# Designs tried in a protein design chat: VH-VL binders against b7kms5. Part 162

Target 1, 80 residues: b7kms5
Amino acid sequence: DTFETVRNTIRIESEVDESLRQLCHEERITKETWLEAAYLYLCEKPEELAQVIQLAQERLSQRKAIADYKRAKTMQERFL
Below, E stands for the ipSAE of ESMFold2; O stands for the ipSAE of OpenDDE; V2 stands for 0.75 times the mean of E and O plus 0.25 times the DockQ between their complexes.

## First folded at step 9 (VH-VL)

Design g9e (framework fv_miptenalimab; at its last look DockQ between E and O 0.03; V2 from the best seeds 0.00; counts 0 for: pae O 4.8 > 2, placed apart)
Fold by OpenDDE, look of step 9:
Structure g9e (fold): chain C 80 residues (1-80), chain A 128 residues (1-128), chain B 107 residues (1-107)
Amino acid sequence: as target 1 above (80 residues)
Amino acid sequence: QVTLVESGGGVVQPGRSLRLSCAFSGFSLSTRGVGVGWIRQAPGKGLEWVALIYWDDDKRYNPALKSRFTISRDNSKNTLYLQMNSLRAEDTAVYFCAHRPYEFTKGGATWYSYFDYWGQGTTVTVSS
Amino acid sequence: DIQMTQSPSFLSASVGDRVSITCRASQGISSYLAWYQQKPGKAPKLLIYAASTLQSGVPDRFSGSGSGTDFTLTISSLQPEDFATYYCQQLNSWPLTFGQGTKLEIK
């Protein structure tokens, strides 16, 4: 089989990215193939997938909190 | 369970100062996204936002009150404060402290400054 | 500042009625709106946030709708405990501002 790839921009938290980078280096894989493999594995593991989704939602909330806080500060400065 | 209890209200003459306290439990003001604010209500009138303090000690004020009022916190005591200086008759009101939660809707990345838990309020009367 | 205007200021209704309270913002606030209920001598109680999200523990006879500048709080079937004053609040811009309130009285 031949694979066609799609370019994506993925921003990863720095500490997680470093840890993942080390793992991929040791295992001689790429972050891309790790992500693909992890997703495919989880597609067959509904309980584990649910746990990962919950964790992902929490992490997204943390990112959004920071972004929204910055927005709120900017808004205050703009409307004062 | 979130609980907020205001204190420090009383009768004071114009030009004087007063410090209100709000003891809270059931949450931490060190939790990211959390805030606590003051909202006041003059007798027979509506609600007026006074100030808000965030988990990172950042503060927001009603511009009309910023020069005279200061919001602060003591995390070790789980207590919110409102220092009110140069009090005026129009500052007469019930002062509520209220919890501002960290929460998002399912479809959005929005920052909502609403108040989900309120204390019962403390009354401040400014009169000669 | 963003001005919030509620209508009506006073509303008389009977138990079982469907009632609606409107709130208009002086400028667009997207879905950044909350509704509160306040009874005499009590603190306000959060009913709705983000324009339409029902706060936990609030009966589902309460609902919020609208976006932009016009918002509505609806009580599908008024109960005796629902007679109170209701306030809207914009969450969009500093300073935070409230509507002047709507007093819902028994007819």
Scores: ipSAE 0.021, ipTM 0.739, lowest interface PAE 4.8, mean pLDDT 90
Fold by ESMFold2, look of step 9:
Structure g9e (fold): chain C 80 residues (1-80), chain A 128 residues (1-128), chain B 107 residues (1-107)
Amino acid sequence: as target 1 above (80 residues)
Amino acid sequence: QVTLVESGGGVVQPGRSLRLSCAFSGFSLSTRGVGVGWIRQAPGKGLEWVALIYWDDDKRYNPALKSRFTISRDNSKNTLYLQMNSLRAEDTAVYFCAHRPYEFTKGGATWYSYFDYWGQGTTVTVSS
Amino acid sequence: DIQMTQSPSFLSASVGDRVSITCRASQGISSYLAWYQQKPGKAPKLLIYAASTLQSGVPDRFSGSGSGTDFTLTISSLQPEDFATYYCQQLNSWPLTFGQGTKLEIK
């Protein structure tokens, strides 16, 4: 059977992307198949999915804090 | 209809071992995503999670019990086991087995864990 | 370990009352919470999972709300068969822990 696919753009921290790229190369898979497999596997173990979601929330909070810092810095520079 | 029936409880002296069984029907532990757990309840007390086994034989334990308790299964008999070693007075409880379901939908209904069907329990009493 | 604290431990109410039971997690658990009902000598029965999703066959007078650390089970119009002990359970982190229970009694 054929699958319908959707094109998506994803921004990944460079060091994480580099590590994931190396893993995919060594295992002879693609990032997209790894992502699909990881998601489907975690759906079958919701207790482990919960831990991944917690980590994702922590990383999102870190990215928001960096973005807020940069906005505050540009506002400080504008008013100084 | 999912059903679970526990057996193997009884009165046992401290330090001894006991193996509980959970015979189930209405699901297969070979079905991807399915799990079965053990939960216990001491007399007059609340519920305490003991262990969970996944469809792929991966296992998780309450860390307080991990050194003494082993969960296992026999899929050909639709049976789950809890081996309890070095039993102590605080292990006195009703032991339930419970089904942890899986259903894949695009609505995300399978993203959360819960125990939807429970057996009626088997009683373990550890006394001298 | 994530500690789940229920309040109150005991609740007296009359048929027809609206009652609420709260459950507080010691750490954030998102919506990874289930509610169970247990009658004496019986196994627990699942009422609600994912904090707010009603299990099939459970009357719609039961509802759940909350996320993160604070959760509430509400019975909108108490019926005679609702007198039981209620437990919350978090399924966010190992070990999977339950609240201590809330006994709902007739008065």
Scores: ipSAE 0.397, ipTM 0.836, lowest interface PAE 2.8, mean pLDDT 90
ESMFold2 (binder alone), look of step 9: mean pLDDT 90; pTM 0.929

Design g9f (framework fv_miptenalimab; at its last look DockQ between E and O 0.06; V2 from the best seeds 0.00; counts 0 for: pae E 14.9 > 2, placed apart)
Fold by ESMFold2, look of step 9:
Structure g9f (fold): chain C 80 residues (1-80), chain A 128 residues (1-128), chain B 107 residues (1-107)
Amino acid sequence: as target 1 above (80 residues)
Amino acid sequence: QVTLVESGGGVVQPGRSLRLSCAFSGFSLSTSGVGVGWIRQAPGKGLEWVALIYWDDDKRYNPALKSRFTISRDNSKNTLYLQMNSLRAEDTAVYFCAHRGYKFSLDSGTWSSYFDYWGQGTTVTVSS
Amino acid sequence: DIQMTQSPSFLSASVGDRVSITCRASQGISSYLAWYQQKPGKAPKLLIYWASTLQSGVPDRFSGSGSGTDFTLTISSLQPEDFATYYCQQLNSYPLTFGQGTKLEIK
């Protein structure tokens, strides 16, 4: 009965947000409950969670300076 | 509704220091993948990238300026700073604060990041 | 450092013209390139990212093309509000360098 919530601001790419908004509207749920349910569901599925984490890490890397990512990858692929 | 507002510009003598501020809203620098940076433009000249700070405190500098300029932030105030030391006449410019965020390209199906929102700039004049 | 060379540095054209501005990178940058528009006394405005993707709210008379080292910004039918200075920027490697700019003025 003492469940508390935290209000956060996040930024989501516009096309993903549109798709998520459409899904939530059609299923009569909120983005918040969808996020909570998706996370709790994946916690019971280690392999699927690992795949989601890998995708999230790649998206995070792309959001940083692409030059640093390409520079590090190029050095890894070359014999130094 | 992203906004960035620069302040702290003014007239200063060569060799002196100046700290610029950028107050922002509509985003948080604690959000994964978000960066905020400084770009400058000397009178009648083109754009020159100065520095960038990311959500995880990763910092990047224009090598020509790194010895004299330091980027920093205060997340509790949603404020970005640029500390400029040992100022020279060539540092005279309008200094813009800009948000760098991920954008999806439908054509390629790829995410990448760009300076998509800019402040109006603050003017620094280094003159005796 | 990757140098970005814009051509031409100055372009004079009439309302209704089709114009193109070229940006060349000194080494391959894939498609990590943005185009900006800047009017006098104002901040730059992002027009195009990922070399060819139009930023939301930008008129579709603007288009971008190219990959690797050679990139083009095209305005299919110039409007009075398009007279400005245009910059490309590479975001493949630090430092994040801009082209020197192309000033587009009315004939």
Scores: ipSAE 0.000, ipTM 0.642, lowest interface PAE 14.9, mean pLDDT 85
Fold by OpenDDE, look of step 9:
Structure g9f (fold): chain C 80 residues (1-80), chain A 128 residues (1-128), chain B 107 residues (1-107)
Amino acid sequence: as target 1 above (80 residues)
Amino acid sequence: QVTLVESGGGVVQPGRSLRLSCAFSGFSLSTSGVGVGWIRQAPGKGLEWVALIYWDDDKRYNPALKSRFTISRDNSKNTLYLQMNSLRAEDTAVYFCAHRGYKFSLDSGTWSSYFDYWGQGTTVTVSS
Amino acid sequence: DIQMTQSPSFLSASVGDRVSITCRASQGISSYLAWYQQKPGKAPKLLIYWASTLQSGVPDRFSGSGSGTDFTLTISSLQPEDFATYYCQQLNSYPLTFGQGTKLEIK
C-alpha cells in the first residue's frame, strides 16, 4: 500500500511531550505514528473514544481559557 | 453542580461602605481559566457588569466603579467578595455573583466564555 | 467601550409565534456574544454563547445567529415559559457590556 502524509503542527504540553517522547523512544516509534495508531485504535472503541474526547475537550478548554484571558488583557491594554 | 450564594446586602446610607460575599461550590477559583464576577441590576433596569476576578487573582473592573469597588477572593473558603465604598443612591441594586465558564466549539473551531451560573443575588439599598 | 443595543426594547407576542430579537454592537465583536433569559425575581439564565451555540439544557426552539456587529436571538415557537426579559452581552473586550434588554410580553 502507498500513502501520502500531510504536514501538521502539533503543540503538546511539555510534561506530556517528554513522557510521550520517552515512550516512543523505548518502543522505537514516532509521536506521529503513535497518534495515528491511537486514533485508529480508538475508532474501533467508541466508549474509549468518548472518554478520550471528553478529556481532550477539558484540556483544550483550559488552554483556551488561558488564551482568552491573555487576549482580553492585551485588548484591555490596547484600549487604555 | 455549581452553586453560588450571595450575602451581605442591606440598607445603608450614602457614603457608607458595605462588603458583599459570595459562597460558591462545584468549582475552584484556582482552576486555570476560571473566572467569577459580580453583575448588578438596579430596580427595573438592565444588567451591569461590575467586576471579575480570575484564577490567577487578576482583576477586571467596570471603569465607572473601579475607584470605589474592590473584588477579592478567599480560596480557602471558596468565597468571593465585593467591597463597596462611598456608596451612592445609584448603587442600589440586586448584586449577582456569577461563574464565568468556558467551552470549545468544534463547529466554530473556537472557544468562548460566558456567565453560565448565577446566584440569586443580594439586595443593596442606598438611601438617606 | 462597546455599546450593545437591543431591538426592540419591548415585544408582544402570542404562544406559538416566531419571534426575533436583535442586538447590535458599536464595533466588531466577532462571535463573542451571549444571550441570557431573566424572569422576574430570578437570576439571568444563559441561553446562547459564541453567538449561536445553544447552552446545554436549553430548548432547541432557541437559536442564535450573527457575527461581527449584528446578532439575532430567535424563538421558533413561543412557549408560555418563554415570556421574560432577554439580554445580550459582548465578551470581546473589557469592560464587558450588556444590551439594555428586551421584555417579551404576552399579547
Scores: ipSAE 0.026, ipTM 0.747, lowest interface PAE 4.0, mean pLDDT 90
ESMFold2 (binder alone), look of step 9: mean pLDDT 93; pTM 0.950

Design g9g (framework fv_miptenalimab; at its last look DockQ between E and O 0.05; V2 from the best seeds 0.00; counts 0 for: pae E 16.1 > 2, placed apart)
Fold by OpenDDE, look of step 9:
Structure g9g (fold): chain C 80 residues (1-80), chain A 128 residues (1-128), chain B 107 residues (1-107)
Amino acid sequence: as target 1 above (80 residues)
Amino acid sequence: QVTLVESGGGVVQPGRSLRLSCAFSGFSLSTSGVGVGWIRQAPGKGLEWVALIYWDDDKRYNPALKSRFTISRDNSKNTLYLQMNSLRAEDTAVYFCAHRGYKFSWDSGTWSSYFDYWGQGTTVTVSS
Amino acid sequence: DIQMTQSPSFLSASVGDRVSITCRASQGISSYLAWYQQKPGKAPKLLIYAASTLQSGVPDRFSGSGSGTDFTLTISSLQPEDFATYYCQQLNSYPLTFGQGTKLEIK
């Protein structure tokens, strides 16, 4: 089988990345193929997909909150 | 549950130094957004902010105390410190250690900040 | 620096009374205001943050209002355990500053 790949930059939270790296190593797979497989699996599982989406939204909100806090902190200091 | 326990207080003469400690549990000072600070209260007086340290080791000081006081941390011990030098009589107070929390409201688009957990304080008395 | 002025400094009231404590900032602090309660020999306890948000576990007889420079802490019906000293604090800018406190005493 032949297929084209698209290069993406994926930034993962450090603890999650380490855990995922270990899993992939043990299972002799890559994070890339894990992501592909996970997505394909979830496409067939609408309820599970909804749960993952919710979790992903929460995590995104956390990232945004942290980023906004850092920016707010910087701005606050700047205007003092 | 979050707990903070201050120690190191005592009676000292003016000009001396003293280091206070605050052992905390229930949170990590390496967690983004977390801050821990010192607030003091002279006998029969109000609250005065002393210093604060953020998770990223950024520090803030009361300008009146910055030249004499230093805030620091040891994450491995979950301990906050306050090094006080050149102590004066007016430094006599109960020194509280407090956790500073932050919360973003998506509804209002604004941040909230507060000291939500406090220790019971340690007493510092500076007298001749 | 931002000065926080509380009013009154002392307040006498009875159980069941509705009381209000005001806090004025020397400059605009948006909603970056917190209220604390302190009893003798104890550490301060957070009551309200973001000017009007009730801290978890605090009775709903406590409420906060205001924005900008003028803020109010209200206790709708005083309970015996509410007699204490109350402090406002601005967290808008450094240095962080507190009001001078309001001692609420039983009449």
Scores: ipSAE 0.024, ipTM 0.753, lowest interface PAE 4.0, mean pLDDT 91
Fold by ESMFold2, look of step 9:
Structure g9g (fold): chain C 80 residues (1-80), chain A 128 residues (1-128), chain B 107 residues (1-107)
Amino acid sequence: as target 1 above (80 residues)
Amino acid sequence: QVTLVESGGGVVQPGRSLRLSCAFSGFSLSTSGVGVGWIRQAPGKGLEWVALIYWDDDKRYNPALKSRFTISRDNSKNTLYLQMNSLRAEDTAVYFCAHRGYKFSWDSGTWSSYFDYWGQGTTVTVSS
Amino acid sequence: DIQMTQSPSFLSASVGDRVSITCRASQGISSYLAWYQQKPGKAPKLLIYAASTLQSGVPDRFSGSGSGTDFTLTISSLQPEDFATYYCQQLNSYPLTFGQGTKLEIK
């Protein structure tokens, strides 16, 4: 075999993960092959890739805001 | 006691510009996770989200308005701005300034965000 | 964009009635949904956040339920001050969209 793989952990929202697992099971593929195929497909489509990046940035911003609220609450509790 | 007060509305002709201001107190836009935004309501119509700015200067826009509207802030004055250019008749509305806060929901075990404090709005009328 | 569809658009009811207003999202929004009450000439007031959590100071005759795409606001016994327009809003994804509103009037 020529293709090396890297083992990584990825955290995905539970509802998205459930839908993706079901799709992969039904289509007889794996999450990693889906990720690879999606990325390679989008590499040839700059406008579609830009749309995906925009959505990813929006989701990242929401996660960042939530994390910052949790940090602020923890800090407040330490000084009560 | 959170307060937001909008100003800068008025009657303008199509194609003109206006800048709305929102003076707020009872919170700081420098506090992590805090956002402040604009929502508008045309006469007799529903609510439409316009724009949002976060504590880290990250900005989000309604795509239909992004080419003409710009959100900004001055933290030293606790003031939020909305620059509206190339105004059209359909921009006629009451413009509300609203605080967006995240709060932990014990029921769902998750953080959620909502527009929890609103100003009373400023009216913009675009008419010839 | 996620479309939010409220039903009904208009509701006529009497004091003491139980009423329900439904909000449906065009795609899943988990529980990132808020309900607002708006009286004529006033700003909206937050009632429910996270689909089911009651905002402080809101009477417990108001309740919210649902997740995913289908959500319901219920008022268990209408009071005279409850006649207003109600909006749902999704806060899962930009743009942050509202339903078209439900006007609740006195029969």
Scores: ipSAE 0.000, ipTM 0.616, lowest interface PAE 16.1, mean pLDDT 84
ESMFold2 (binder alone), look of step 9: mean pLDDT 92; pTM 0.946

Design g9h (framework fv_miptenalimab; at its last look DockQ between E and O 0.04; V2 from the best seeds 0.00; counts 0 for: pae E 14.5 > 2, placed apart)
Fold by ESMFold2, look of step 9:
Structure g9h (fold): chain C 80 residues (1-80), chain A 128 residues (1-128), chain B 107 residues (1-107)
Amino acid sequence: as target 1 above (80 residues)
Amino acid sequence: QVTLVESGGGVVQPGRSLRLSCAFSGFSLSTSGVGVGWIRQAPGKGLEWVALIYWDDDKRYNPALKSRFTISRDNSKNTLYLQMNSLRAEDTAVYFCAHRGYKFSLGSGTWSSYFDYWGQGTTVTVSS
Amino acid sequence: DIQMTQSPSFLSASVGDRVSITCRASQDISSYLAWYQQKPGKAPKLLIYAASTLQSGVPDRFSGSGSGTDFTLTISSLQPEDFATYYCQQLNSWPLTFGQGTKLEIK
């Protein structure tokens, strides 16, 4: 049966990445499987997903020092 | 639940100004990710996007209208405004207020925003 | 600016027919496309978002397909209440733009 993956590049704030790396190492998982699991879990929980989205929007605002602020509300398809 | 009610339309002479209002309920424009905006429709014609304002006061305009139209809001009154200056005959239209929230699509696997709730419109007529 | 071209501009069909309306974007918009229905004297109503996802409360005889530049709205069994004008809209790039509309009349 066919299972397709995509490759992409993301940038994560260094202290968050360090914490996530430690978690993944301790639990014997990878960042990509963690991301997939977290997303799939939240898809079934609309209220929790809304809270994560709000936090993500706040984080995006903080990261916009160099980036085009206007694109944050359209959600970029191919670029962050 | 969500309602939007436009007001302030009328008949005005070319070159004059008019301010439209949109009173809304069932959502807060202070909610992260929420936007509300204006779309217009000239008699017998299609839809044309006018402007949008987001929860963080970020504003977007149709570039053909940006020099003459200003979108704004008053969150304490749950009201959206459109200030229209230097009105022209081609601005004659029904002006709709519309809510734009985030939506997740399982089919595409993406988040996006779409105009999911609309008011019934207010008519602006600019005399020749 | 991304131009959205709908076809046909006018369509006449009978109750029970299967009908399709197409929308072409002047450049790749991925799946950032919505379909709206507008009845005479009324505001538009969102039918489909993200090209293929049905809005809550919309009958399942409506469906959408396509990605990139070519998109289709299909009504599988036309009902009397489906008399309306249909618009596509791209939301990939600013400024937001609509197709010119397709008027569907019941014979």
Scores: ipSAE 0.000, ipTM 0.636, lowest interface PAE 14.5, mean pLDDT 84
Fold by OpenDDE, look of step 9:
Structure g9h (fold): chain C 80 residues (1-80), chain A 128 residues (1-128), chain B 107 residues (1-107)
Amino acid sequence: as target 1 above (80 residues)
Amino acid sequence: QVTLVESGGGVVQPGRSLRLSCAFSGFSLSTSGVGVGWIRQAPGKGLEWVALIYWDDDKRYNPALKSRFTISRDNSKNTLYLQMNSLRAEDTAVYFCAHRGYKFSLGSGTWSSYFDYWGQGTTVTVSS
Amino acid sequence: DIQMTQSPSFLSASVGDRVSITCRASQDISSYLAWYQQKPGKAPKLLIYAASTLQSGVPDRFSGSGSGTDFTLTISSLQPEDFATYYCQQLNSWPLTFGQGTKLEIK
């Protein structure tokens, strides 16, 4: 069956991205197809999906904290 | 129509082993997304989840029972098994086999699982 | 493990009454909650999944609400066949756990 794709800008933490890149290279897949497959797999295991969502929420919180720190640091440097 | 029928229950002495069977129809455990689990209920008590097996043979256990209980399947027979070893008095219960379903719910905005079909249960009594 | 606490453990009501059973999770389980009905000598029957989605074939007098840690099963107008024991179950984390049950008796 034919399908359409949509373009997405995905920003991944550098170390995770590198590891994922290596995995995809070794397995001769793409990050895109990996993401699609991973999601579809997790949809069939909502119990596992729930755990992944919790981890994702934690990582998001970490990103926000880091972003806030960087902003604060930048502001301090401007006024020094 | 989904049906599950448990068997293999009985009276057994402590320390012995027993294997329960669950014959099911209306679905295949080889179908992607399908899961089947065991849930038990001690006399006059509530429900306790025992184990779950997925279509891909991935297994989940109640940590309290993992060392003694093993869930397995025979797809050719559409049968689920529960091997119970080193049985104890506290294992006395009705053991239910249940189909694990899943679906995306717009209301909650997420995929969710549930036990939508249950067998009638088989009784296991562990006593001296 | 996630503990599920139902309230009340016992409930007496009359036909036609509006009744509510609550279930509290020891931690946030999002909407990964199911409600079951069990009658004596019978297997549990799924009523609600995903906290608020009514299972096919279940009368619409049953409804579920809540998210996070607090959930409620409501029967808008109690019917004679509704007297049974009700269980909540979280499916957010392993191991799966049930509430202790709520026995709904006729007054």
Scores: ipSAE 0.679, ipTM 0.901, lowest interface PAE 0.7, mean pLDDT 94
ESMFold2 (binder alone), look of step 9: mean pLDDT 92; pTM 0.947

Design g9i (framework fv_miptenalimab; at its last look DockQ between E and O 0.33; V2 from the best seeds 0.00; counts 0 for: pae E 13.0 > 2)
Fold by ESMFold2, look of step 9:
Structure g9i (fold): chain C 80 residues (1-80), chain A 128 residues (1-128), chain B 107 residues (1-107)
Amino acid sequence: as target 1 above (80 residues)
Amino acid sequence: QVTLVESGGGVVQPGRSLRLSCAFSGFSLSTSGVGVGWIRQAPGKGLEWVALIYWDDDKRYNPALKSRFTISRDNSKNTLYLQMNSLRAEDTAVYFCAHRGYKFSLDSGTWSSYFDYWGQGTTVTVSS
Amino acid sequence: DIQMTQSPSFLSASVGDRVSITCRASQGISNYLAWYQQKPGKAPKLLIYAASTLQSGVPDRFSGSGSGTDFTLTISSLQPEDFATYYCQQLNSWPLTFGQGTKLEIK
């Protein structure tokens, strides 16, 4: 039979999404299939998976830092 | 690949105006947290920060210059501008355009932003 | 404004030497400090950010240390291509400010 799927909403940076869309179009695959394949490939490669996790953590922290920047920017404006 | 190319420099008389341009590629000024700005260097002297514009159109100026200099951008052309009015001899310098992006330091576990990519500069000479 | 003071202003050294350049901030800046290298006629190049983190593509003979007000850039084994002027910059508070520079000449 076919694999059961779950529908989810994700947010991807626009420039990353554009690049991923182009890759998927050229290789005639879907974004979903690419994500599944990338995860399954990395599950068998502990060192490579750790590097991907580290990069993902950095990108998540960047989003938090932008929120913190907006708060800090408001504070600095009061003293300039 | 991030590139920045400045243009619009030249020789002008005191009191005149000049507009500098910086054409950039390899990043979008619409990306949250990204800034792009101007730094200048007078002949034989050190570096001086001039102005910065962020993705959300927030603008920051060196207080000594903000009465005469205006930073602006055109995101559709990936171009940054510096309008310089009432030019003085002390404004003579090479003007660099620089990208300021957020960077994570694994060593310290912190985020902050730094001028990580620079153009080659354009020379402005204000001479009577 | 936060003033950044570099020492020494001028340094002459031989290939293979270990050299250090210091930068002192007039107020605490945590680790929001960058080091730049500038060769004659060229734009500055980022070497170190967050006081101690090496920018991609920079040789590992460069290192940075310090926090608060006192910072050091160290070159562990000086090479001929390291002839340049070095600047520190604080990015903690507006306006952003640079040190006055340290000119490193290799004999």
Scores: ipSAE 0.000, ipTM 0.649, lowest interface PAE 13.0, mean pLDDT 86
Fold by OpenDDE, look of step 9:
Structure g9i (fold): chain C 80 residues (1-80), chain A 128 residues (1-128), chain B 107 residues (1-107)
Amino acid sequence: as target 1 above (80 residues)
Amino acid sequence: QVTLVESGGGVVQPGRSLRLSCAFSGFSLSTSGVGVGWIRQAPGKGLEWVALIYWDDDKRYNPALKSRFTISRDNSKNTLYLQMNSLRAEDTAVYFCAHRGYKFSLDSGTWSSYFDYWGQGTTVTVSS
Amino acid sequence: DIQMTQSPSFLSASVGDRVSITCRASQGISNYLAWYQQKPGKAPKLLIYAASTLQSGVPDRFSGSGSGTDFTLTISSLQPEDFATYYCQQLNSWPLTFGQGTKLEIK
């Protein structure tokens, strides 16, 4: 079998990235194969997938909130 | 839970220096969006904002105090500091350390900030 | 600087009363206004932010209103534990400034 891979840029929160990197190192796997495996596993687990999606949505919301706050801070101070 | 504990207060003579500390837990000052500040209260008087430091080390000062006071942090110790120089009698107060929170209002489309957690304060007395 | 003026400075009331404290800003601060409660020997406690948003854990007898320059903190039915000093704070512009405080005393 042959595999075709797609290159992606993934930005991960620093603490999560470090923890994940350590896990992958210990288990002799890569972050890429971890993500693939995790997704495939969750595809077979609809309830768990829903939980992960909810968590992912929350994390995305947090990222957006932080970004908006930074922008708000800058904008607010420009008019001070 | 968020906890802030001030220390370093005492009795000092005018012209002397003093450094206050605020040990905090329940949050990290390295977390984006976080701010921590000092607010003081002279005996029997109201609240006066002193300074604030952001997660990105950006600092804001009360203009009346900027030349004498310096706010700083040590993230490794989860500690906030206030270096006070050239102390005056009018600097006599309880100094509170407070966590600055924020929230975006979808209704107004604006960010609001506030001090949602406070320490119990440390007392500074400047007298001859 | 933005000056915050509270009214009244002192207020006497009885348990069960409806009381209102006003805060006026020297210039428009939109809704960037917070209310704090402070009891003797204690740190201030956040009650309301964004002029009208109740902080989590605060009883709903507390409410805030206003925008621009005039703001009001209302306690619908005063409870014994509500006797304290209240402060407004603007967070619209640097430097951050507080009102002079309103001491709510038991009649």
Scores: ipSAE 0.015, ipTM 0.737, lowest interface PAE 6.4, mean pLDDT 90
ESMFold2 (binder alone), look of step 9: mean pLDDT 93; pTM 0.950

